VHH binders against q96fz2. Designs and how they scored, part 123

Target 1, 269 residues: q96fz2
Amino acid sequence: CGRTSCHLPRDVLTRACAYQDRRGQQRLPEWRDPDKYCPSYNKSPQSNSPVLLSRLHFEKDADSSERIIAPMRWGLVPSWFKESDPSKLQFNTTNCRSDTVMEKRSFKVPLGKGRRCVVLADGFYEWQRCQGTNQRQPYFIYFPQIKTEKSGSIGAADSPENWEKVWDNWRLLTMAGIFDCWEPPEGGDVLYSYTIITVDSCKGLSDIHHRMPAILDGEEAVSKWLDFGEVSTQEALKLIHPTENITFHAVSSVVNNSRNNTPECLAPV

## First folded at step 8 (VHH)

Design B26 (framework vhh_8pnl_2)
Fold by ESMFold2-Fast, scan of step 8:
Parts: structure tokens; sequence; C-alpha cells
Structure B26 (fold): chain B 269 residues (1-269), chain A 120 residues (1-120)
């Protein structure tokens, strides 16, 4: 997973993340650094994306089931990195393979500190290799969406105009992530950065791409992944597996250029 | 978290009008989508109208053109203006706020309801 869409305005995104804490109290996640959130239809590695994480990471004695939403850099910079420029990191940390996560120091160390997060997106993009051509077919991949009384179910047959209307109650994709905190050697603000855990593709996506992000399907999975105060690393990793609860449609090559940031990037073709 | 309090129901003749109100009692009204549901005797509760925080609206086909949902965020109040009422509109009307903005999560902030009876 190397490209996502996360375009909802901050207030809409916040409401889409409504949840219950362990006491059953309804809550909205509290923002950190909300001014760093930049909505986009075409998010690439090194850009900031919103993630959910436990309030306990920021406040001693906080209820570990309460959630913060914060923009983090996509591309995990390990706490031990010694260069002054994060772009100098020689290892690609945009994704973390589930099968080697406990073997890689860059990921094992933050996992040991409970640094689990849920990466939020409208959906993600993958490029299908086409036989007999150098071009690849991009697809937008997302949770099945609940139909409205007015518009009906969202699908590949919907017009671009109909797609604009579905964002009012869009179900966000919730991907399992690991984050770390890096203190610049020259001083300055702590950098929070994340990686997306990847798994083998499910049967439904196997014709598009061989890997997929580890998707946390539903509030129980999201809550257990985030709650590092009550859920051990071993138990949390049991949530990391492929899911079939996913849908997709082909999109235009406009999305290929990460500088393009328009609704055309995810519109069905 | 939070209790919704409905008012404005009553007995009205066919073709009449009623305006229902729903007061927010203790949660952040402007952050949530709001909806009106109804339940007739012996029937399942059904969605009548929904208003999103941004102001867009959805209506059930059976009330489209007759009912108007609106909200006043400053007063933390939801309204349902009901015109051209029919006997089949007779039901208990419930105000609801979903604690999940998106998806299939049923609405779990429910008021006690206000009764609407349409009869000659």
Amino acid sequence: as target 1 above (269 residues)
Amino acid sequence: QGQLVESGGGLVQPGGSLRLSCADAGFTFSDYDMAWYRQAPGKERELVARIYSGGSTNYADFVKGRFTISRDNAKSTLYLQMNSLKPEDTAMYYCAAPYRYSGSTPLDYWGQGTRVTVSA
C-alpha cells in the first residue's frame, strides 16, 4: 500500500471516527496538531495522514481506551535514526510486512512500547499489471459503503456526480499501523511517523495485487489494536490478517501522478 | 451519552400540519448527524428523515415533499415540519443521534418519542 485518499474536511473526518470508550461512553477523538492535516485524494509516502492512537501515549494515567487523532508522517523514522534529515533514511518504511514485523528492529522496538495506531483513509490505490502493455490499471479499494435512502448503494456503475454525494456518511478505511517518535539531533519538534502493516492479498483482491494493508474491520478490532494498556503485542498481532470485506473499482490514470489532487483520482471509469 | 427530548406531537386532522422539536440534553449537538424515526403500532421502527452536520438531508420516499427536517446548532434543536398529514403518518416519532457517523451502526441516542395521531 503506497497511495491513499483521505480528503474529508477535518470536521467530517472527526465525526466519522466517533467511538465508545471501554465504559461505553460515546466520544469523538481529540485532535493533536489539527493544522497539519491536509485533505487529499492522492496521499503518497512522506506526506502526513491522520491516525488514531491511544490517549495514554500523551497523558500519564489516561484511560487507554480513549482516542487521539493526529497527523503523522507516512514512512516510519525509527527513534534511533541519527541523521538530521529523515529523507536520508536508506530503508523503505512505508510498509511493514506482517510476517517479519517482530524480526525488524525498526518495527519491533516501537511495538514493544505499545506504539500501535490506526491509519485512516477514504480508501487506497493499487496498480494492476496488464498483460501485453507497459501500463498498469489503477484501482481504488475501500470498505463496502452503506446505501442512503436517497442515493442507494455505492458501486462501480455510479456516475462521478453520485460519488460526490456519498461522502456525507462514508465509512473510513481503518488500517493497522505502527508509529515511532524521533527527536531531531539538531533540536526541534518530535517527529511522529508511521508505517502500514501489510498482509497477503485476500481472494477478492488477488487479481489486482499480491499484497494488501492489514485492515481492522469494525470497532472491536480497532479498539483492541489501539488499546496498548490492556491488549498485549501478542494479542494485538492476532488481529493482523487479510479481509474479504473490501470492494473496488477501476480509476483513471490521473491518480498516477501524486501531484494530482482532484475527485477525478478516485472516480469510477 | 446525552438524552434527546421530543415535543410537538398531537392529534391532527388529515391534511393538517405539525412541527416536532427535539432538544439536545447534554451532548455536542453540532458534531452529530441527526434523524427522525417513527414506529406505527405492530411495525418496525423506520427512518423518516436525516440531516447531516453539514446541512444536507435525506428523506424516506413516503414523506418526500411533505416533511422538512432542519436543525439549529446554536439552540441544539432538531425540527421536523410535517405538512399534508395522512392517517398512515400516525406513529410514535423518535429523535435519534448516531454515535457512529458512518456505516451500519444503528442509532443509539434515542428520545422517549412524541405521539402523532392523524384522524378525523
Scores: ipSAE 0.000, ipTM 0.114, lowest interface PAE 18.0, mean pLDDT 82

Design B27 (framework vhh_8pnl_2)
Fold by ESMFold2-Fast, scan of step 8:
Structure B27 (fold): chain B 269 residues (1-269), chain A 120 residues (1-120)
Amino acid sequence: as target 1 above (269 residues)
Amino acid sequence: QGQLVESGGGLVQPGGSLRLSCADAGFTFSDYDMAWYRQAPGKERELVARIYSGGSTNYADFVKGRFTISRDNAKSTLYLQMNSLKPEDTAMYYCAKRYRYSGSTPLDYWGQGTRVTVSA
């Protein structure tokens, strides 16, 4: 996973992240640096994306089941990185393979600190290799969405003119991430950055791409991944596996250029 | 709650020296900014010295030239070398470990403190 959509306005995104804490109280996550959230239909590595993380990361006596939402840089910069420009990092840390996460220092160390986050997106894009052509077919991949009685026929449900209606109650994709904190050697603000954990593709996606992000399907999985105060690294890693609870549709080549940021990027073709 | 443990405090004569240590049982000491604070009776807790994860240091004016903060990342230990001690240095000394996200309130972890008394 190297391209996502996260286009919801801040207030809609916040409501889409409504959750229940350990006491069963309905809550919205509290924002950190909300002005750094930049909605886009076409997010690439090095841009920021909103993530959920435990409030306990910011307040020593906080309930670890309470959530903060914060923009973080996509592409984990390890705390030990010595150079002044994080874009010059030798390793590609956009994704972290689940099978080697405990072997790679860049990921094992922050994971040991409980630095788990949930990366939010409308969905992600993958490019399918096509036989007999140099062209690749892009797909938008996302959770199955709740249908209303007004969605009607199959054409009405997935046509471009009906897609804007589904955003009012869109179920956000929730991907397992690891974050780290890097302090610039020349001073300045601490940089928070994340990687998305990847797993082998499920059967439903195997014809599109051989890898997929580790998706946390449902509030129980999301809560356990975030709650580093109560859930150990070993227990949290049991949540990292492929899911079949995913859907997709082909999209226009407009998405290929990361500078294109329009609804056509994810509209069905 | 037991993760940061200060030691090295005691009674010393004016002009004497003490070395304080703070052992961190936490996993990633080298990633954190570390600091020494102190609190004298009837006063607010005040910053004495800070050492950033990158090695840069800041000192309060009242200790400049007398105190030296240092860290040993391999041993996960913070130090404060205190020279030319004065009666006004008498205080409880606290180790602090800082976790910060850009633009947010810093999250500080505190030890229980170690007492320094400077008198005849």
Scores: ipSAE 0.000, ipTM 0.122, lowest interface PAE 18.2, mean pLDDT 83

Design B28 (framework vhh_8pnl_2)
Fold by ESMFold2-Fast, scan of step 8:
Structure B28 (fold): chain B 269 residues (1-269), chain A 120 residues (1-120)
Amino acid sequence: as target 1 above (269 residues)
Amino acid sequence: QGQLVESGGGLVQPGGSLRLSCADAGFTFSDYDMAWYRQAPGKERELVARIYSGGSTNYADFVKGRFTISRDNAKSTLYLQMNSLKPEDTAMYYCAKKYRYSGSTPLDYWGQGTRVTVSA
């Protein structure tokens, strides 16, 4: 997974993340560094994306089932990294293979500290290799969405003012991530950065790409992945597997350039 | 490419029958409404028949009593049984997987279509 869309305004994104804590109380996640959240239809590695993580990571005696939402850098910078510039990290930490996560120091160490997060997106992009050419066909991949018969019409796609309404009830994609905290040697703010765990593609995505992000399908899976105070690393890793509950459509080549940040990036073609 | 694939179109004489199929390579077929649309030469695309996830059906007035829409959730396949075909039924037939959100643009999946020609 190397490209996502996460364009919802902060208030809409926050409401989309409504959840119940261990006591059954309905809550919204509390923001950390909300000013660092930058909505975009075309998020690439090294940009910031919103993630969910347990409040217990920030407060010693917090209920581990309560959630924080925070923007984090995509591309995990290990806590032991000794250079002054994170961009100098030679290893690509955009994704972490599920089969080797316990073998690689960069991922095993933060996992042992309970540094699990849920990476939020509208959906993600993948490029299908086309036989006989060097061209690739991009696809936007996302959860199946709840449908309604009362809204929208065939002509509504031509009305930009109604476009924002498609996102009112959007089910965000929830991907399993691992994060770490890096302290700059020369001082400054702690850098929070994440990687997305990847698994073999499900049957439905195998013709598009051979790998997919580990998707946490439903609130029970999300809750167990986040709750490092009650759920061990061994138990949490049982949640990491391919899922068939996903859908997609082809999109235009506009998405290929990560600097393009318009609704055209995810519009069906 | 490959998500919705229509088949079964062809050339048939007036009064004949044809059965169209649409295979969905995606997931959660049973959760979605499915529909058949058609587009005749020089005309806009129009709804022919719809089958809701719950199994209820709707038909355009011009096909009522002649066409039957059905689905097989186990096979993730949509069907259109067309009987008593007329020259006016000549069109490209499209399978659609339908979903919508409140007050906004519908998000749909479309197949590439299958051609039906009714001619003596």
Scores: ipSAE 0.000, ipTM 0.087, lowest interface PAE 21.5, mean pLDDT 82

Design B29 (framework vhh_8pnl_2)
Fold by ESMFold2-Fast, scan of step 8:
Structure B29 (fold): chain B 269 residues (1-269), chain A 120 residues (1-120)
Amino acid sequence: as target 1 above (269 residues)
Amino acid sequence: QGQLVESGGGLVQPGGSLRLSCADAGFTFSDYDMAWYRQAPGKERELVARIYSGGSTNYADFVKGRFTISRDNAKSTLYLQMNSLKPEDTAMYYCAKHYRYSGSTPLDYWGQGTRVTVSA
């Protein structure tokens, strides 16, 4: 997973993240640095994306089941990184493999500190290799959407007008992430950055790509992943596995260039 | 608009205790975060303690271990138990009701305040 869409206006995104705390109270996540949120149909590594994380990371004695939503840099910069420029990190931290996450210091250390987050997206993109050519077919991959009289199920058969309306009740993709906090050695603001945990692709995606993000399917999985005050690292890692509860459709090559940021990036062809 | 009414302030000796109360005459007390702020003469208003709608609490470092915030949703009342009071705690104490969902422009209700004086 190296490209996502997260284009919802801030208010719509916030409502899509409504949740219940441990006591059963309905809540919206509270924003941190909302001005850093940049909606886009075509988000690449090094850009900022919204993540959910426990309020307890920011407030001593806060209820660990309460959620903050914050933009973070995609591409984890470890707390121990000593250079001034994060782009000079020698290895790729866009994704981390589930099978080696406890073996890699860059991921093991923040995971041990409870630095788990849920990465939000409309969905993600993958490129299918076509036999006999160097051309790849891009696909937009997302949760199945519940059919209603207003939104319905998204598919290639839906008109552009129907696609516009679906976003009001869109079920956001919720991917398991790990974040870290890096203090620039020459001073400046703390950088929050994340990586997306990856697993083997499910049977439904195996013809498109061999890997997929670890998707947290449903509020129970999301709550347990975020609640580092009550859920140990060992228990949280049991949530990390492939899921079949996803759907996809082919999209045009417009998405290939990460500078293209239009609805055409995710529209069915 | 006079929705929140504080009481329980007064004059107390160093090391003494006071219990402040804040009654909410408005609707939906249980759905909102409540807080105690204080303002000493010539100073800015500062957060003392917050209690979230679910019961979790947050305290300023200068009152940890001495003050306890609590709420009674059935009575729509917020409390602040103040122990081991110091002269530095002398201030007007304000009750606040916060609209968590208001984003960058929160709608807050404030009480008129209750005065706490810690002096020999």
Scores: ipSAE 0.000, ipTM 0.096, lowest interface PAE 20.2, mean pLDDT 83

Design B3 (framework vhh_8pnl_2)
Fold by ESMFold2-Fast, scan of step 8:
Structure B3 (fold): chain B 269 residues (1-269), chain A 120 residues (1-120)
Amino acid sequence: as target 1 above (269 residues)
Amino acid sequence: QGQLVESGGGLVQPGGSLRLSCADAGFTFSDYHMAWYRQAPGKERELVARIYSGGSTNYADFVKGRFTISRDNAKSTLYLQMNSLKPEDTAMYYCAKPYRYSGSTPLDYWGQGTRVTVSA
């Protein structure tokens, strides 16, 4: 996974993340650094994306089931990195393979500290290799959606007007992530950065791409992944597997250029 | 595990009226679209009426002109005024919030329901 959409205005995104804590109390996640959130239909590595993480990471004695939203840099910079410029990291940490996550120091160390997060997106993009041509077909991939104004699911056949209104009740894609905290050696603000865990593609996506992000399907999976105070690393890793509960549609080549940031990027063709 | 509590159901004669209430103990009631669903014995749950956060309403054809959905944001309460009730309106009535990131199943945003029986 190397490109996402996360375009919702901050207030809409916050409401889409409504949840229940361990005591059953309805909550909205609290923002850290909300001014760093930049909505976009076309998010690439090194940009900031919103993630959910446990309040316990920021407040001693906080309930580990309570959630914070924070923008974090896509592309994990390990805490041990000694250069002054994180873009100089020799390794690509945009994604982390589920099968080697406990073998790589960059990922096993933050996992040992409970640094699990849920990466939020409208959905993600993948480029399908086309037989008989050098062109690749981009697809927008997302959770099945419910039409909240009318019964049914949103689909490619829906009118542009219906597509524009779908966002008020959009079910955000929830991807399993690992984050770390890097302190610049010459001083400055702590950098929070994340990687998305990847798994083998499910049957439904295998014709588009051979890998997919580890998707946490449903509130129980999201809660267990985030709750590092009650859920061990070993137990949390059992949540990391392919899912079939996903849908997609072809999009135009407008999305290919990461500078393009318009609704056309995810509109069905 | 819902935050919604329905009340106001009961037994009524055909042509009668009932007012259902749904109290939301949860957060940000005023920012949510709200809905009433119903489920008759042996049938699937069906949408009866929806009220959007901005106050606009939508009704199933089988209740248009007879039922009125409304909300009181100050009291975090949703209402369904049911007039000219028919035997086919007999069902368990459920209050619901729209599908959200934190609610992937119907149980995440359903109340326990209130029973409406319309019979002579």
Scores: ipSAE 0.000, ipTM 0.114, lowest interface PAE 18.6, mean pLDDT 82

Design B30 (framework vhh_8pnl_2)
Fold by ESMFold2-Fast, scan of step 8:
Structure B30 (fold): chain B 269 residues (1-269), chain A 120 residues (1-120)
Amino acid sequence: as target 1 above (269 residues)
Amino acid sequence: QGQLVESGGGLVQPGGSLRLSCADAGFTFSDYDMAWYRQAPGKERELVARIYSGGSTNYADFVKGRFTISRDNAKSTLYLQMNSLKPEDTAMYYCAKGYRYSGSTPLDYWGQGTRVTVSA
């Protein structure tokens, strides 16, 4: 997973993340650096995306089931990185393979510190290789959405009003991530950055791509992944596996250029 | 180094009150989490109170109900209202600015401190 859509306005995104803490109290996640959130239909590595993480990461005695939402850089910069410019990191940390996460220093160290996060998106994009050509067919991949007589299925001919109604109740894709905190050696703000854990593709996606993000399907899985105060690394890793509860549709080549940021990026073709 | 400037410390009798201020000469005060730490003679520096960029607050048990942390983003100033002061509150009080995670102390920016003495 190397491209996502996360276009909801901040207030809509916040409401879409409503949750219950372990005491059963209904809550909205509290924002950190909300002004750094940049909604886009076409988010690439090195851009910022919103993630959920436990409040306990910021407050020593906080309830570990309470959630913060924060923009983080996509592309994990390890805490031990010694250069002054994170973009000069010589290896790709956009994704982290589930089968080698405990073997790679860049990932096992933050994972051992409980630095688990849930990466939020409308959905993600993958490019299917087409036989007999070097051209690839892009697909938008997302959770099955609740269908109503009013909303119906997503269609390319839908009016802006219909699209607005779809997004008001959109079920966000929740992907398992690992984050780290990097302190610039010359001083300045701590950089929070993340990687998306990847697994083998499920049967339903195998014809599109051989890998998929580790998707946390439902609030119980999301809660256990985030709650590093109560759920050990070993137990949390049991949540990392392929899922079949996913849907997709083909989209136009407009999405290929990461600078294109319009609804056409995810509209069915 | 000279970015954070604390003031308001002094000598007060037990039961008295003081209001500490921390002025930030930097450009992005509203984006940062802010905290007050203190260090008593011969002891380690400890967190007193934290206020996040979003406005939520966290207090050490030993000051809960007596101290109130607040911020004025328009003035780029952090405050600590200290009531019902005790001799045990005697310390150098430090302002800190930065982004944090569980188990970390603010390391990004520190003030020089302001001295609070609670004694008859």
Scores: ipSAE 0.000, ipTM 0.109, lowest interface PAE 19.0, mean pLDDT 82

Design B31 (framework vhh_8pnl_2)
Fold by ESMFold2-Fast, scan of step 8:
Structure B31 (fold): chain B 269 residues (1-269), chain A 120 residues (1-120)
Amino acid sequence: as target 1 above (269 residues)
Amino acid sequence: QGQLVESGGGLVQPGGSLRLSCADAGFTFSDYDMAWYRQAPGKERELVARIYSGGSTNYADFVKGRFTISRDNAKSTLYLQMNSLKPEDTAMYYCAKPWRYSGSTPLDYWGQGTRVTVSA
């Protein structure tokens, strides 16, 4: 997974993340650095994306079931990285393979500190190899959406009115991530950065690409992944597996250039 | 998290006009689709008009050509201009803002309502 859409305005995104804490109280996640959130239909590595994480990471006596939402850099910079420029990191940390997460120092160390997060997106993009050509067909991949009397599906939305209506009650894609905190040697703000855990593709996606992000399907899975105060690393890793509860449609080549940031990026062809 | 406050209802003669207002003290108003619903005595609540965050509008067949929904994002206020009012338009009018969340039952915010009576 190397490209996502996360375009919802901050307040709409916040309400889409409403949840219940351990006591059953309805809550909205509290923002850190909300000014760093930049909505886009075409997010690439090195850009910031919103993630959910436990409040306990920021407040030492907080209820670990309460959630913070914060923008983090896509591409994990390990806490032990010693150079002054994170872009000089020799290893690609955009994704973390589920089968090697306990073997790689860059991921094992933050995971041992409970640094689990849920990466939010409208959906993600993958490029299918076309037989007999060097061209690839892009697809937008997302959760099946709850049908309402007038909402329809994104695949049926042909006008600006229909597109805006579709986003009103969109179910965000919730991907399992690991984050770390890096302190620049020269001084400055602590950098929070994340990686998306990947698994083998499910049967439904195997024709598009051989890997997929580890998707946390439903609030129980999301809660257990985030709650590092009550859920051990070993128990949390049991949530990391392929899911079939996913849908997709082909999109135009407009999405190929990460500088293109318009609704056309995810519109059906 | 906020509340919706409706105003502008009243008693009017058939053929008259009223303008309803709904002030939103909550989340960013401009990011939301907004709607007007109404409920007459003994009837279920029904959608009257909807305005999407991008400005496009939809109307129930029974008000097309007579009612106009609009919004002022700078004032966080929703409006319903009602012309050519009929006795059948007599109802409590409610402002609504949808609230949805992942993996859970959808919730909608409702205002307290404002009463519209069309009679001699």
Scores: ipSAE 0.000, ipTM 0.105, lowest interface PAE 19.2, mean pLDDT 82

Design B32 (framework vhh_8pnl_2)
Fold by ESMFold2-Fast, scan of step 8:
Structure B32 (fold): chain B 269 residues (1-269), chain A 120 residues (1-120)
Amino acid sequence: as target 1 above (269 residues)
Amino acid sequence: QGQLVESGGGLVQPGGSLRLSCADAGFTFSDYDMAWYRQAPGKERELVARIYSGGSTNYADFVKGRFTISRDNAKSTLYLQMNSLKPEDTAMYYCAKPFRYSGSTPLDYWGQGTRVTVSA
């Protein structure tokens, strides 16, 4: 997973993340740095994306089941990185393989600190390789959506008015991530950055790509992944596996260029 | 990678205090979550307290308000401050350093334990 869509306006995104804390209280996640959220149909590594994480990461004695939503840089910069410019990191931390997460210091250390997050997206893109050609077919991959009287589906949204209705009740894709906090050696603000954990593709996606993000399907999985105050690293890692509860459709090659940021990027072809 | 060595156990009267220590002779202590478990004779080993490598803590309900877990990464040492001790706290106390293997079942490193006896 190297490209996502996360285009919802901040208020719509926030409502889509409504949840219950451990005591059953209905809540919306509280924003950190909301002005740094940049919605886009075509998010690439090094850009910021919204993630959910436990309030306990920011507030001593906070209820670990309460959630913060914050923009973080895609591409984990380890806390031990010594250069002044994170773009000089010479290895790719966009994704973290589930099978090597405890072997790689860059991921093992923040995971040991409970630095688990849920990466939010409308869905993600993958490019199907066709043998005999260097051209690839892009697909938009996302949770099955429940049709409502007003919302419909992506395929039913044939006008600007109907297009907005699709997103009002969109079920966001929730991917398991690991984040870290990097303090610039020369001073400055702490950088929060994340990686997406990847697993082998499910049967439904195997013809598109051999890997997929570790998707946390439903509130129980999301809450257990986030709640580092009550759920150990060992227990949380049991949530990391392929899922079949996904759908997809082919999209236009316009998505190939990450500078293209229009609804055409995820529209069915 | 190294041996976990617990110390600080002993005999104490109800209401007394003890401080347990666990020294990690290996390197990488700061990379791991650490925990204290206890096991009374004839019972299963149960979690007492956990401290994540970042410093966040979690406690079993039966010790909340009485025990405090802490760590000193510079000394590679885990601590358990035990106050207001009760006879039911009598057990062997074990230090655990989870060691995770890629793609396999996690295996925890365990110390040999230190005995705590709370008796009138």
Scores: ipSAE 0.000, ipTM 0.099, lowest interface PAE 22.0, mean pLDDT 82

